VH-VL binders against L-rhamnose mutarotase (rhaM). Designs and how they scored, part 5

Target 1, 108 residues: L-rhamnose mutarotase (rhaM), of Ligilactobacillus salivarius (q1wre3)
Amino acid sequence: MTVRLGQIMHVNPNYYDEYEKRHSDLPVKFPEMKKALKEAGAHNYSIYLDKKTGTLFAYLEVDDMDKYKAIAEMDACKEWWAYMAPLMDTNPDKSPVTFDLPEVFHLD

## First folded at step 5 (VH-VL; framework fv_bebtelovimab)

Design b31 (from B13b with light chain N33K)
Fold by ESMFold2-Fast, scan of step 5:
Structure b31 (fold): chain C 108 residues (1-108), chain A 122 residues (1-122), chain B 109 residues (1-109)
Amino acid sequence: as target 1 above (108 residues)
Amino acid sequence: QITLKESGPTLVKPTQTLTLTCTFSGFSLSTYGMGVGWLRQPPGKALEWLALIYWDDDKRYSPSLKSRLTISKDTSKNQVVLKMTNIDPVDTATYYCAHRRGYSYGYAFDIWGQGTLVTVSS
Amino acid sequence: QSALTQPASVSGSPGQSITISCTATSSDVGTYKYVSWYQQHPGKAPKLMIFDVSNRPSGISNRFSGSKSGNTASLTISGLQAEDEADYYCSSYAGSDTVFGGGTKLTVL
C-alpha cells in the first residue's frame, strides 16, 4: 500500500543554491541511494523551499515503508547525510532534523 | 511605484522611548514575500540594520539591540512602527525605513525612505 | 570591528575603473552569499546598485558591476564620472538577517 509522506526540514539561508546543487548530485554521486529509493517504491518526490525562512517542505509517496526505512542503515545514506549536513539542521548522526506532518486533506 | 516615508519626533530625551512610523504605498504588507526594515546612520558613521518585519508577521532584530526594539505592522494603514526603549545620545542618527524583497532580490533593501534625523539630547 | 571589511577610501580619475572590496572575516567563512551594494550621496538615502552579488536593478548603469571570489565581494565602477563620488556600502544576508560593511568613500579626482 502506498503511503503519502509530508515532511519539514530546515536549510541554512546562506546555502539555498548549494542545497539545490548538492541535491541534484544524488542520482550521480550517490547511485546506490537512487537505486534504494526506486526499490522502496519512492516516487512523486518533491521538495519546496520557503526562501524567506529556510523551511523545506517535502512530499513523497512510498510503496514499501520497511525498505524505505532500511535505507537509513546504508553506508551510502550515511555518506549522503554527511554531504548535506553542513547546509541544514541535523541530528548528531547527521540525519536531517525532520518533522512528519499529519495529512489533513487528500483528493484522488 | 513603491514609496516609503519615515515620521516621528526629531528631538528626544535620554531614557525615553523613541517611536517611529513608516508609511508606504505601492505594495501591501499582506503580499507574500514583502517586508519592511528599519536602518539607521549616526552622523558621519556607517549604516546599521535594526529590525525587519515580513508580511506574515515574522520579525527580525539586530542582536545587539534586540532587548530595546519592537517592530509591528498595521497592514490596513500601510504602516510599520519601530519602538526603541531607553534612548541614549549614541542613538542620535538618521533613521530609514526600506522595502525588502526576499530571495529574488538577494535579501536586499531595494527602495528606501528619505530618512528622518532623530537627535537625542537632554 | 565590522564582520565585512571595506577600505575606508578609494580614488580615481574620470574615465578610469576602480574596484571596492568587501571581505568577510575568517570566522564568517561561507556566510556572505547574498551580497548587495548601496550608493549614498551626502544627505541622501542609500540607493541599491547591486543585489545578489552581480545583479543590477532596472535603471542602474552597466558601468557598475559586482563579483565575488571566495570571501571577497567586489564592486567595480568603469568609466568613472564625477557623479559617482559617494559612499559605497556592501551588505550581506548573514547572522540574524543583515550586516553592513563600514563603507568606502569614493573620491573622483
Scores: ipSAE 0.000, ipTM 0.571, lowest interface PAE 16.4, mean pLDDT 86

Design b32 (from B13b with light chain N33R)
Fold by ESMFold2-Fast, scan of step 5:
Structure b32 (fold): chain C 108 residues (1-108), chain A 122 residues (1-122), chain B 109 residues (1-109)
Amino acid sequence: as target 1 above (108 residues)
Amino acid sequence: QITLKESGPTLVKPTQTLTLTCTFSGFSLSTYGMGVGWLRQPPGKALEWLALIYWDDDKRYSPSLKSRLTISKDTSKNQVVLKMTNIDPVDTATYYCAHRRGYSYGYAFDIWGQGTLVTVSS
Amino acid sequence: QSALTQPASVSGSPGQSITISCTATSSDVGTYRYVSWYQQHPGKAPKLMIFDVSNRPSGISNRFSGSKSGNTASLTISGLQAEDEADYYCSSYAGSDTVFGGGTKLTVL
C-alpha cells in the first residue's frame, strides 16, 4: 500500500543552485541512498522550490514505510545529510528540519 | 516596455513623514515572480537598498531602516508606495524605484525609474 | 551582516581592458548568490550590465563580462571606450535581500 508524503523544508537563499546541483548528485555520488530509496518503493519524488522564501515542498510516494524510516539510520544517509547540511535548515544531527503535512485532499 | 517613475515631495522638513509613489507600466505586480523595490543614493554616496514588495504582497525591508519604512502596492493602479517616518537631513538623497526580475535574472533590478531628489531641510 | 568591498577608483586608456573587483568582507563571496553589476553615468539612474555573476541582459555589449573566483566577483571591460567612464556598483542577494558595494569610479584617460 502506497503512502503519499508531503513535506516542507527550508534552503538558504544563497544556495539555491548549489542545492539543486548537490541533490542531482544523489544517484551518482550516493548510490546506497538511491538503492535504499528504491528498495523502500519511494517513487514520484519531487521537490519544488519557492525561490522567494527558500521553502522546499517535497512530495513522494512510499510503498514500505518501515524500510523508508530505517534509511535514517544508514551511514549513507548520514553522509548525504552532512553533504546537504551547509545549504539548509538542519537539526543538530544534520537531518533536515522537516514539517510533515497532513493530506487534506486526494483525487485518483 | 517596462517603465517606472517616482513621484512625491522634493522638499521635506525634519520629523515629517516622506511618502513616495512609484507608477509603472509594462508589467503587472500580480504576475508570479515580479517585484518592485526602492533604493536611494545620497549626493556623492553609494546606492542603498530600502525595501521591496513582491506580487504576493510579501515585503522586505533594510534591517537598519525597518522601523521607519512601510511599503505597499495597489496592483489595479500599477503603483507601489514607500513611506519613511521621522525624516532627517541625512535622508537627503535621490530615491529610485526599480523592477525586480525573477530568479532567472538573479533577483537583479533590471529596469530603474529616473529617480527623484528629496531634500530634507528646515 | 556582510558587505561588498570595491576599489574606490580604477583607470584605463581607450582600447585597454580593466577589471573591477567586488569582495565580501565578512563572508566568502562563494556564499553570495546572484551577483549583479550596475553602470551609472552622472545624473542618471543605474543600468543593469551583468546579472547572476556572468550573464548579460539583452543589448549589453560583450565587452562587459563578469566572473567569480574565491571570495571575489569581477567585472571586466575590454576595448575600453570613453563612454564607459561611469560609476560601477556590484550587488548581491544576501542578508535580508539586497546589499550593494561602495561603488567604483572608472576614469578613461
Scores: ipSAE 0.000, ipTM 0.577, lowest interface PAE 15.4, mean pLDDT 86

Design b34 (from B13b with light chain T31R)
Fold by ESMFold2-Fast, scan of step 5:
Structure b34 (fold): chain C 108 residues (1-108), chain A 122 residues (1-122), chain B 109 residues (1-109)
Amino acid sequence: as target 1 above (108 residues)
Amino acid sequence: QITLKESGPTLVKPTQTLTLTCTFSGFSLSTYGMGVGWLRQPPGKALEWLALIYWDDDKRYSPSLKSRLTISKDTSKNQVVLKMTNIDPVDTATYYCAHRRGYSYGYAFDIWGQGTLVTVSS
Amino acid sequence: QSALTQPASVSGSPGQSITISCTATSSDVGRYNYVSWYQQHPGKAPKLMIFDVSNRPSGISNRFSGSKSGNTASLTISGLQAEDEADYYCSSYAGSDTVFGGGTKLTVL
């Protein structure tokens, strides 16, 4: 069953353009991540930036949550997190500080 | 241990195409994260990055030289080839190939070849 | 005018500390924390000393340290030794991949 995910993250000041640029590197420089996301059935993945606050609003749909969660343990994922870490708020393990948002409305 | 070695002509005439080969050992350019770049240094001058190729055939070029450069790899032979067209005396330099180790090392080149001096003259 | 500016030369005496600066002329180069430093002895290939601003590869002496403030990265060499005499290059991430500074000649007198 497809799960809809809403998430909040934060980009540090002066890194907005670099964040967008590095994200464009994902399918080219991190093909294992692209493959893993595709195998988990992750689709309709969009991230919106509020430039006034540095707040990132992410939305994606995932068909296989177990596969999606397993991505966090991959070396490729830890390398991707390390690549992005200088630009954003991160945990000690370099994963992005992410707040999951409850879905309060959906219309087909 | 990772090793790289440059080879090619040591003397080239203006307007010709320069072809340089980097032969390496100790890693595969099919391994995730691996890359090989080309850099040069004219006598008494600064280092200049020219081009880079990654394990997945992603290619990057110096903007000022992009129209003159082609980088390619032969993963089965452990070789990376750089071609530079319309060579000029100002292209006289020592040319290096160098290994890039994943993204943990950022955009650094951790292991370098010994370099090959290419002189462009009549 | 290069995208990364280094002093042409710096000098020190054995046992002292010296610092070499590397200043980005624009934020599209200077905002990134992907700064590397290379040491080059005459007739030799460059050797990676520092990556990601302040990290040392295995085998590099802790006398070499890196830092960054704003658009300026710095390489500091403590306890100067005669063998430290070399050219030092900074490099940083740029739009297409890599850009190098003009290099600094370190003389140990």
Scores: ipSAE 0.000, ipTM 0.589, lowest interface PAE 15.1, mean pLDDT 87

Design b35 (from B13b with light chain Y32W)
Fold by ESMFold2-Fast, scan of step 5:
Structure b35 (fold): chain C 108 residues (1-108), chain A 122 residues (1-122), chain B 109 residues (1-109)
Amino acid sequence: as target 1 above (108 residues)
Amino acid sequence: QITLKESGPTLVKPTQTLTLTCTFSGFSLSTYGMGVGWLRQPPGKALEWLALIYWDDDKRYSPSLKSRLTISKDTSKNQVVLKMTNIDPVDTATYYCAHRRGYSYGYAFDIWGQGTLVTVSS
Amino acid sequence: QSALTQPASVSGSPGQSITISCTATSSDVGTWNYVSWYQQHPGKAPKLMIFDVSNRPSGISNRFSGSKSGNTASLTISGLQAEDEADYYCSSYAGSDTVFGGGTKLTVL
């Protein structure tokens, strides 16, 4: 039922500290995003930064993929993307350029 | 419907602390996304951003002036206060406060106060 | 040492179109999506004309349009009118939040 997701994004090397600061503000500054992620059953959400390349490796587990995908259509998500957009590689709509990675190994 | 008005001394002496107050109406700084910034323009020169405060007390400062600036808000009074320490004649400028609406409005200042001229002289 | 460069002045005749450029350093290209343009008449506060590169606030004439190509944002004013004579400032996200260009004086001849 639970889906494991691995993703790659990119952050501008001039903004590593600012990226970390803004992302840490998500649950308090964007409470609707926190609520929506919780309702989708998103958990074990971690992002790792390779400071050599500016590459972000995200991992999360999602219980309800339909609810999770619907988050992209929320006004709160548009505001969150706009907040983060100056710091990272984004699409024209300001959503982060994200590459989904195939899972090649898992051990329970 | 949104209005802002600057107030404070029009003449200050070098080395003093300048305190400016922005009083606004038509929005609350408790409302998600809302912010108020301070900007200045020396006579005949370009606009310069100084500081900004958001609804959640997130504060941003111009890097070159950060050590001299303090921005604060009193949400119940609809006021934002800017303090600039160690004032110098080079700080002579018209000071503006301006409203910011969310991040989806491109970090723009959409509504501005009329400005207040502050002259620094001995 | 603004990160944004504008020409000091531009001019045009009534009915013509003019373009004002705003050029970022190469390091700003990746974050160049937050460009705003302000109009300022002598003795007046600035007025927001364009935000987010090409969006107009409610009440702004469609004679004013914004665009971006490479590391240069542009404000284009079509059908020039005498009241367009003003200083124009670009701004963008950089550093802690906001930087402004040096401003461009538009003269309507």
Scores: ipSAE 0.139, ipTM 0.767, lowest interface PAE 5.5, mean pLDDT 88

Design b36 (from B13b with light chain N55D)
Fold by ESMFold2-Fast, scan of step 5:
Structure b36 (fold): chain C 108 residues (1-108), chain A 122 residues (1-122), chain B 109 residues (1-109)
Amino acid sequence: as target 1 above (108 residues)
Amino acid sequence: QITLKESGPTLVKPTQTLTLTCTFSGFSLSTYGMGVGWLRQPPGKALEWLALIYWDDDKRYSPSLKSRLTISKDTSKNQVVLKMTNIDPVDTATYYCAHRRGYSYGYAFDIWGQGTLVTVSS
Amino acid sequence: QSALTQPASVSGSPGQSITISCTATSSDVGTYNYVSWYQQHPGKAPKLMIFDVSDRPSGISNRFSGSKSGNTASLTISGLQAEDEADYYCSSYAGSDTVFGGGTKLTVL
């Protein structure tokens, strides 16, 4: 079963360009992250930035939620989070502060 | 063609800082995806990865050696420098620098320098 | 940190095939998918033979092939020749960046 996920995160307004740049580096510098997302069946992953507030709106579709959740335990994920942490609001473990949003409407 | 060559002292005393320079040609370390790593091999032992620097100055270090290592680049001179502090006889090894092209070649080091033997003794 | 385990030595005769294994720990099953193999002759720098589990760089003989099943990657050398006698190292992209196996000495008898 594919699950649609909507999420909110926050990026520091001084680092909008750097945030975008580092995300474009993910396939080049963090291959295990790309592989893990592919194996979890993560599809249609998009992140939108509201430059007035620094709010990030993420949307993705996940085929295997157990595999997706397990990504958080990977060394590669810890390293990716550490790489991104200086640019974002993060938890003590450097994971992004993420707010999951309930889906209130969908149309095929 | 891509070539790399290591240079530095061949004999270092314990507690000193070892400085090695990798001089390369055939690519620019300002080109997207390019990286240069440092690796070592003690006599008769296995290869060990030490550090890597990418085109955008992003740096990676072996966790066990991170506190002793500094990697830097001078793109205009086509050089990457590795510094290792508080050197010890167990650091005696042949040191290699090697090229990486991002995801290409599966994150392997596709082209290596000839290596330089560094002996640590009093 | 995760380690890659190789046999210390392997041997074969000219014309035979040999296989060298490279095994990750069970806690790391599936973690090492960017597997490379390097050949090293005495006194020389390592040479990339296989990358991304099974791909060959230009100029590498098709006698060298790579595969992976579960937590074990394998390098197979077919039609053994005297010049194949060397140390072989597996490596993978994992965690902090790069890890190497302990190396395997191939003797061609």
Scores: ipSAE 0.032, ipTM 0.729, lowest interface PAE 5.9, mean pLDDT 88

Design b37 (from B13b with light chain N55E)
Fold by ESMFold2-Fast, scan of step 5:
Structure b37 (fold): chain C 108 residues (1-108), chain A 122 residues (1-122), chain B 109 residues (1-109)
Amino acid sequence: as target 1 above (108 residues)
Amino acid sequence: QITLKESGPTLVKPTQTLTLTCTFSGFSLSTYGMGVGWLRQPPGKALEWLALIYWDDDKRYSPSLKSRLTISKDTSKNQVVLKMTNIDPVDTATYYCAHRRGYSYGYAFDIWGQGTLVTVSS
Amino acid sequence: QSALTQPASVSGSPGQSITISCTATSSDVGTYNYVSWYQQHPGKAPKLMIFDVSERPSGISNRFSGSKSGNTASLTISGLQAEDEADYYCSSYAGSDTVFGGGTKLTVL
């Protein structure tokens, strides 16, 4: 069963363009990360930026939550997090500070 | 067609810094998706990847050698330079530079230079 | 030890088929997915023969084919010819970028 995920993260206001640039690098420079997301069935992945606050609103759909969660343990994921860490709010391990949002409405 | 050629000293002494230059033609390292890597092969041993630089100046290094390696590019001269500090006899190898085209060719190195043998001895 | 394990040598006769394996040393099934194969003749630079497990660059003979089953990638050379005698290296994308197997010497007897 596909799971819909809504998330909030924060990017530092001085780095909006750099954040977008580095995300565009993912399929070229982080192929194992791209592949891991595809194999977990992560699709319809979109991130919207509120430039007034630096708030990122992410939405994605995941077919295999076990595989998706396992991505966090991969060296490729740790490298991706390290690459992005200077631009955004992160935990001590460099993972992005992420707030999962409850789904309050869906229409097929 | 794409061609690459390595140049640099053929004999270096322990503790020195090895500087190798890759001069290429047939592509620009300002073009989206283009990269140039450095690899080496000690006599009779396996290939080892050392470093890579992409069109946007993003740099990747072998974890075991990262503290000793610096890769840089001069896009206007079609050159990529690798510097390896604190050279040791174990670094004796044929050094290759090679082209990568982004995701194309599955992150493989599709075109290689001829290689340059670097011998490290006192 | 390398992350990718290859047999040290394989041999075959002209016209036969041979297969060279490339196995992830201690990884789970499916870990190595961006698999490439290189051919190296003595004194020469490596030449890309296969990329992305099974794709051939333009100009590479269809006698060379690649496949993957579980954590093992394979290079198969059909209709062996004397000029196929060379060292063959598998490679994959892994974390930081690139890892290589130990290489396999193919002898055409």
Scores: ipSAE 0.000, ipTM 0.590, lowest interface PAE 13.5, mean pLDDT 86

Design b40 (from B13b with light chain G95R)
Fold by ESMFold2-Fast, scan of step 5:
Structure b40 (fold): chain C 108 residues (1-108), chain A 122 residues (1-122), chain B 109 residues (1-109)
Amino acid sequence: as target 1 above (108 residues)
Amino acid sequence: QITLKESGPTLVKPTQTLTLTCTFSGFSLSTYGMGVGWLRQPPGKALEWLALIYWDDDKRYSPSLKSRLTISKDTSKNQVVLKMTNIDPVDTATYYCAHRRGYSYGYAFDIWGQGTLVTVSS
Amino acid sequence: QSALTQPASVSGSPGQSITISCTATSSDVGTYNYVSWYQQHPGKAPKLMIFDVSNRPSGISNRFSGSKSGNTASLTISGLQAEDEADYYCSSYARSDTVFGGGTKLTVL
């Protein structure tokens, strides 16, 4: 079944507009990422920015968690992460530093 | 609607820099998703992709030729310029510029210029 | 040498169907989801015939169709006509952006 995910990431305050612009590039310049996300059944994907702190709040729904997690192994994902890395807090492998949040309430 | 035309020298000597200009109409290279690429075809040989520039100045180059290639755009003139350094007789080819619509046409080159033959000889 | 492998030549007679294959032999191509096909007559620029594996641009005859199975994309031309005699190139999105196959010469006899 569908899994709901809530996540926190951080973007450098000097790059808010650039972050938004580069994210709009995903379907145009990183077609394998778009395809992989669709195949994993990722949908209702939204990211909100707190401009005071640089905090990003992401929400998405995923139908196939195994496929979703496997995206991290793709060369296209590593290229996407490298493209975004200068703008964000990242791990040594350039993946975004992501904090998974426990769901404390849901209403259909 | 969309048209592109290549221009530049038809004869170049070895070791020189080749400069080619693509002049286009029917779209703006400031429009989201738009790109212009350069491709070549030596006489009787296969097509080879060289470089591409997108609306936001993002540039892509063939890995084998990257050190020799520079692509740039002038959106106010509707032009894209390709420079290739240290030209060699094996670079003799018909050079094409072509339009790309990003994902709208699956990253294909939908409209091509007529091509310009560049001969490299002493 | 080539990330995409095509047969050098293929032939058919008027009215028949022929198929040209394009096989991805490099991991640089990824899942091979963005395949295009170009037709080139002697002395002319290439013309886009198929994009995104199976889609036709406006004005392209439905005699031309594209498909893909695993690492092999195929261009099929049905009701073969003399004017179909040309070189056909496949192309795909790749890590470096774009890669082309070696081309296939179609002869109509």
Scores: ipSAE 0.049, ipTM 0.749, lowest interface PAE 6.2, mean pLDDT 90

Design b41 (from B13b with light chain G95Y)
Fold by ESMFold2-Fast, scan of step 5:
Structure b41 (fold): chain C 108 residues (1-108), chain A 122 residues (1-122), chain B 109 residues (1-109)
Amino acid sequence: as target 1 above (108 residues)
Amino acid sequence: QITLKESGPTLVKPTQTLTLTCTFSGFSLSTYGMGVGWLRQPPGKALEWLALIYWDDDKRYSPSLKSRLTISKDTSKNQVVLKMTNIDPVDTATYYCAHRRGYSYGYAFDIWGQGTLVTVSS
Amino acid sequence: QSALTQPASVSGSPGQSITISCTATSSDVGTYNYVSWYQQHPGKAPKLMIFDVSNRPSGISNRFSGSKSGNTASLTISGLQAEDEADYYCSSYAYSDTVFGGGTKLTVL
């Protein structure tokens, strides 16, 4: 069963273009991340930016939540987090500060 | 220091397959973030990117030429090979191989080989 | 169709400053990532002069500087010298990987 995830994160308003530029590198320069996401069954992945506030809205669908959560322990994931960390709000381990949103409606 | 050198035939006949080898030193193409690309420049014309291979065997090709190009690497020999099929006189150019670093160097080609001129004629 | 447009030629006198432009031909935002500049003397391989818009590799004179405004990147050469006479190419890394501009011939008169 596919799990639907809604998340918010924050990017520094001085770095909107840089965030988009670096994020476009994920499938090209971090192919291990792309592979791991695909193996977890992550699909329909989109991130929207509210340029007025620096708020990022992420939506994705995940088939295997255990595999998805395990991505956080990968060296490639830690390298990608370190690459993105200067541009956004992060935890001490450089993972993005992420707020999970409750799903209040869905229509198939 | 990083060095690269191109080798291959200097004269090729139309319809043949061109095979070029890039031999490098000063880095390993198993090191995270490293890549080697091929570029060309016809006499008196602009530079054109052809193909790239990364440390993890990820391959990128110019969209206009992808059906004719194959790039491969032999990490143990420090070599990258480019093959171009159905060669034509318009493919006459100086061919370069070049080292690429990732995001910290803006995906630039920072060190280039000297180039090898390939002439396509009967 | 080229994604990056450069003037075919530019000229300057010794001691002056010149600027070479590199403009994305598309109106789409984000078609212009990671700009690099290369210098090429006749019969020689290209040499990286600027990467990631404004950064210089070790050993490159600070007479060479890069900038970007909107969809136009610029290479500026100050204190122009005879040895600067060469072809200059801009390059961008984007979704299709690498694209080059058409090149600009710099003449020092």
Scores: ipSAE 0.000, ipTM 0.569, lowest interface PAE 16.7, mean pLDDT 86

Design b42 (from B13b with light chain G95S)
Fold by ESMFold2-Fast, scan of step 5:
Structure b42 (fold): chain C 108 residues (1-108), chain A 122 residues (1-122), chain B 109 residues (1-109)
Amino acid sequence: as target 1 above (108 residues)
Amino acid sequence: QITLKESGPTLVKPTQTLTLTCTFSGFSLSTYGMGVGWLRQPPGKALEWLALIYWDDDKRYSPSLKSRLTISKDTSKNQVVLKMTNIDPVDTATYYCAHRRGYSYGYAFDIWGQGTLVTVSS
Amino acid sequence: QSALTQPASVSGSPGQSITISCTATSSDVGTYNYVSWYQQHPGKAPKLMIFDVSNRPSGISNRFSGSKSGNTASLTISGLQAEDEADYYCSSYASSDTVFGGGTKLTVL
């Protein structure tokens, strides 16, 4: 079953353009990440930036949550997080500080 | 230990294509994060970055020289090749190849070859 | 002109401290957090001295230190020695990948 995910993260001021540029690197410089996301059935992945606060609003759909969660254990994911870490709020392991949002409405 | 060495012609004529080869050891250009760049320095002038190739065949070029430059790699031979077309006397410089360790060293070139002087004259 | 501006020359005497500045004049360097410094002796290849503004590669003397304030990065050499006489180049990651400053000739008098 496909799961819809809504998430909040934070990018530091002055890094908005760099965040966008590095995200464009994901399919080219981190091909194993792209492959893992595809294998988990991650699709319709969008991130919106509130430039007033640096808040990132992410939405994605995932077909296989077990595969998706397993991505966090991959070396490629740790390298991707390290690449992005200087630009955003992160946990001690360099994963982005992420708040999962409850879905309060969906129209089919 | 990482080592790199440049090779190619030391004297070229205007309008020719300059081909330079960087031969390296101590790393594989199929390993995640590894890259090799080319840089040059005309006599008495500043360093100028020319091109870079990464382990995944991603290629970057100096915007001002992009139309004249081609970078390629042969991972089985541990070589990176730079071609510069329509060479001119202003291209006279010492050409360096250098290793990039990816993102862990802030996009710096940590190990450099000794350089090869290329003189462009008739 | 280069996107990174350095003074053409600086000088000092043995035992003194000197500082070389590198000012970003172009927005293409973004946040200016990926600054490197290279030392070049006459007839030799450049040697990486500092990366990520203030980090030293293994084997580089702690007499060499880097810092940044706003759009200006600085390389400071303390306890100046005759062998420090060289050209020093700053470099930064940029939207085009890499840019270099014009270089600074350090003379030890």
Scores: ipSAE 0.000, ipTM 0.592, lowest interface PAE 14.4, mean pLDDT 87

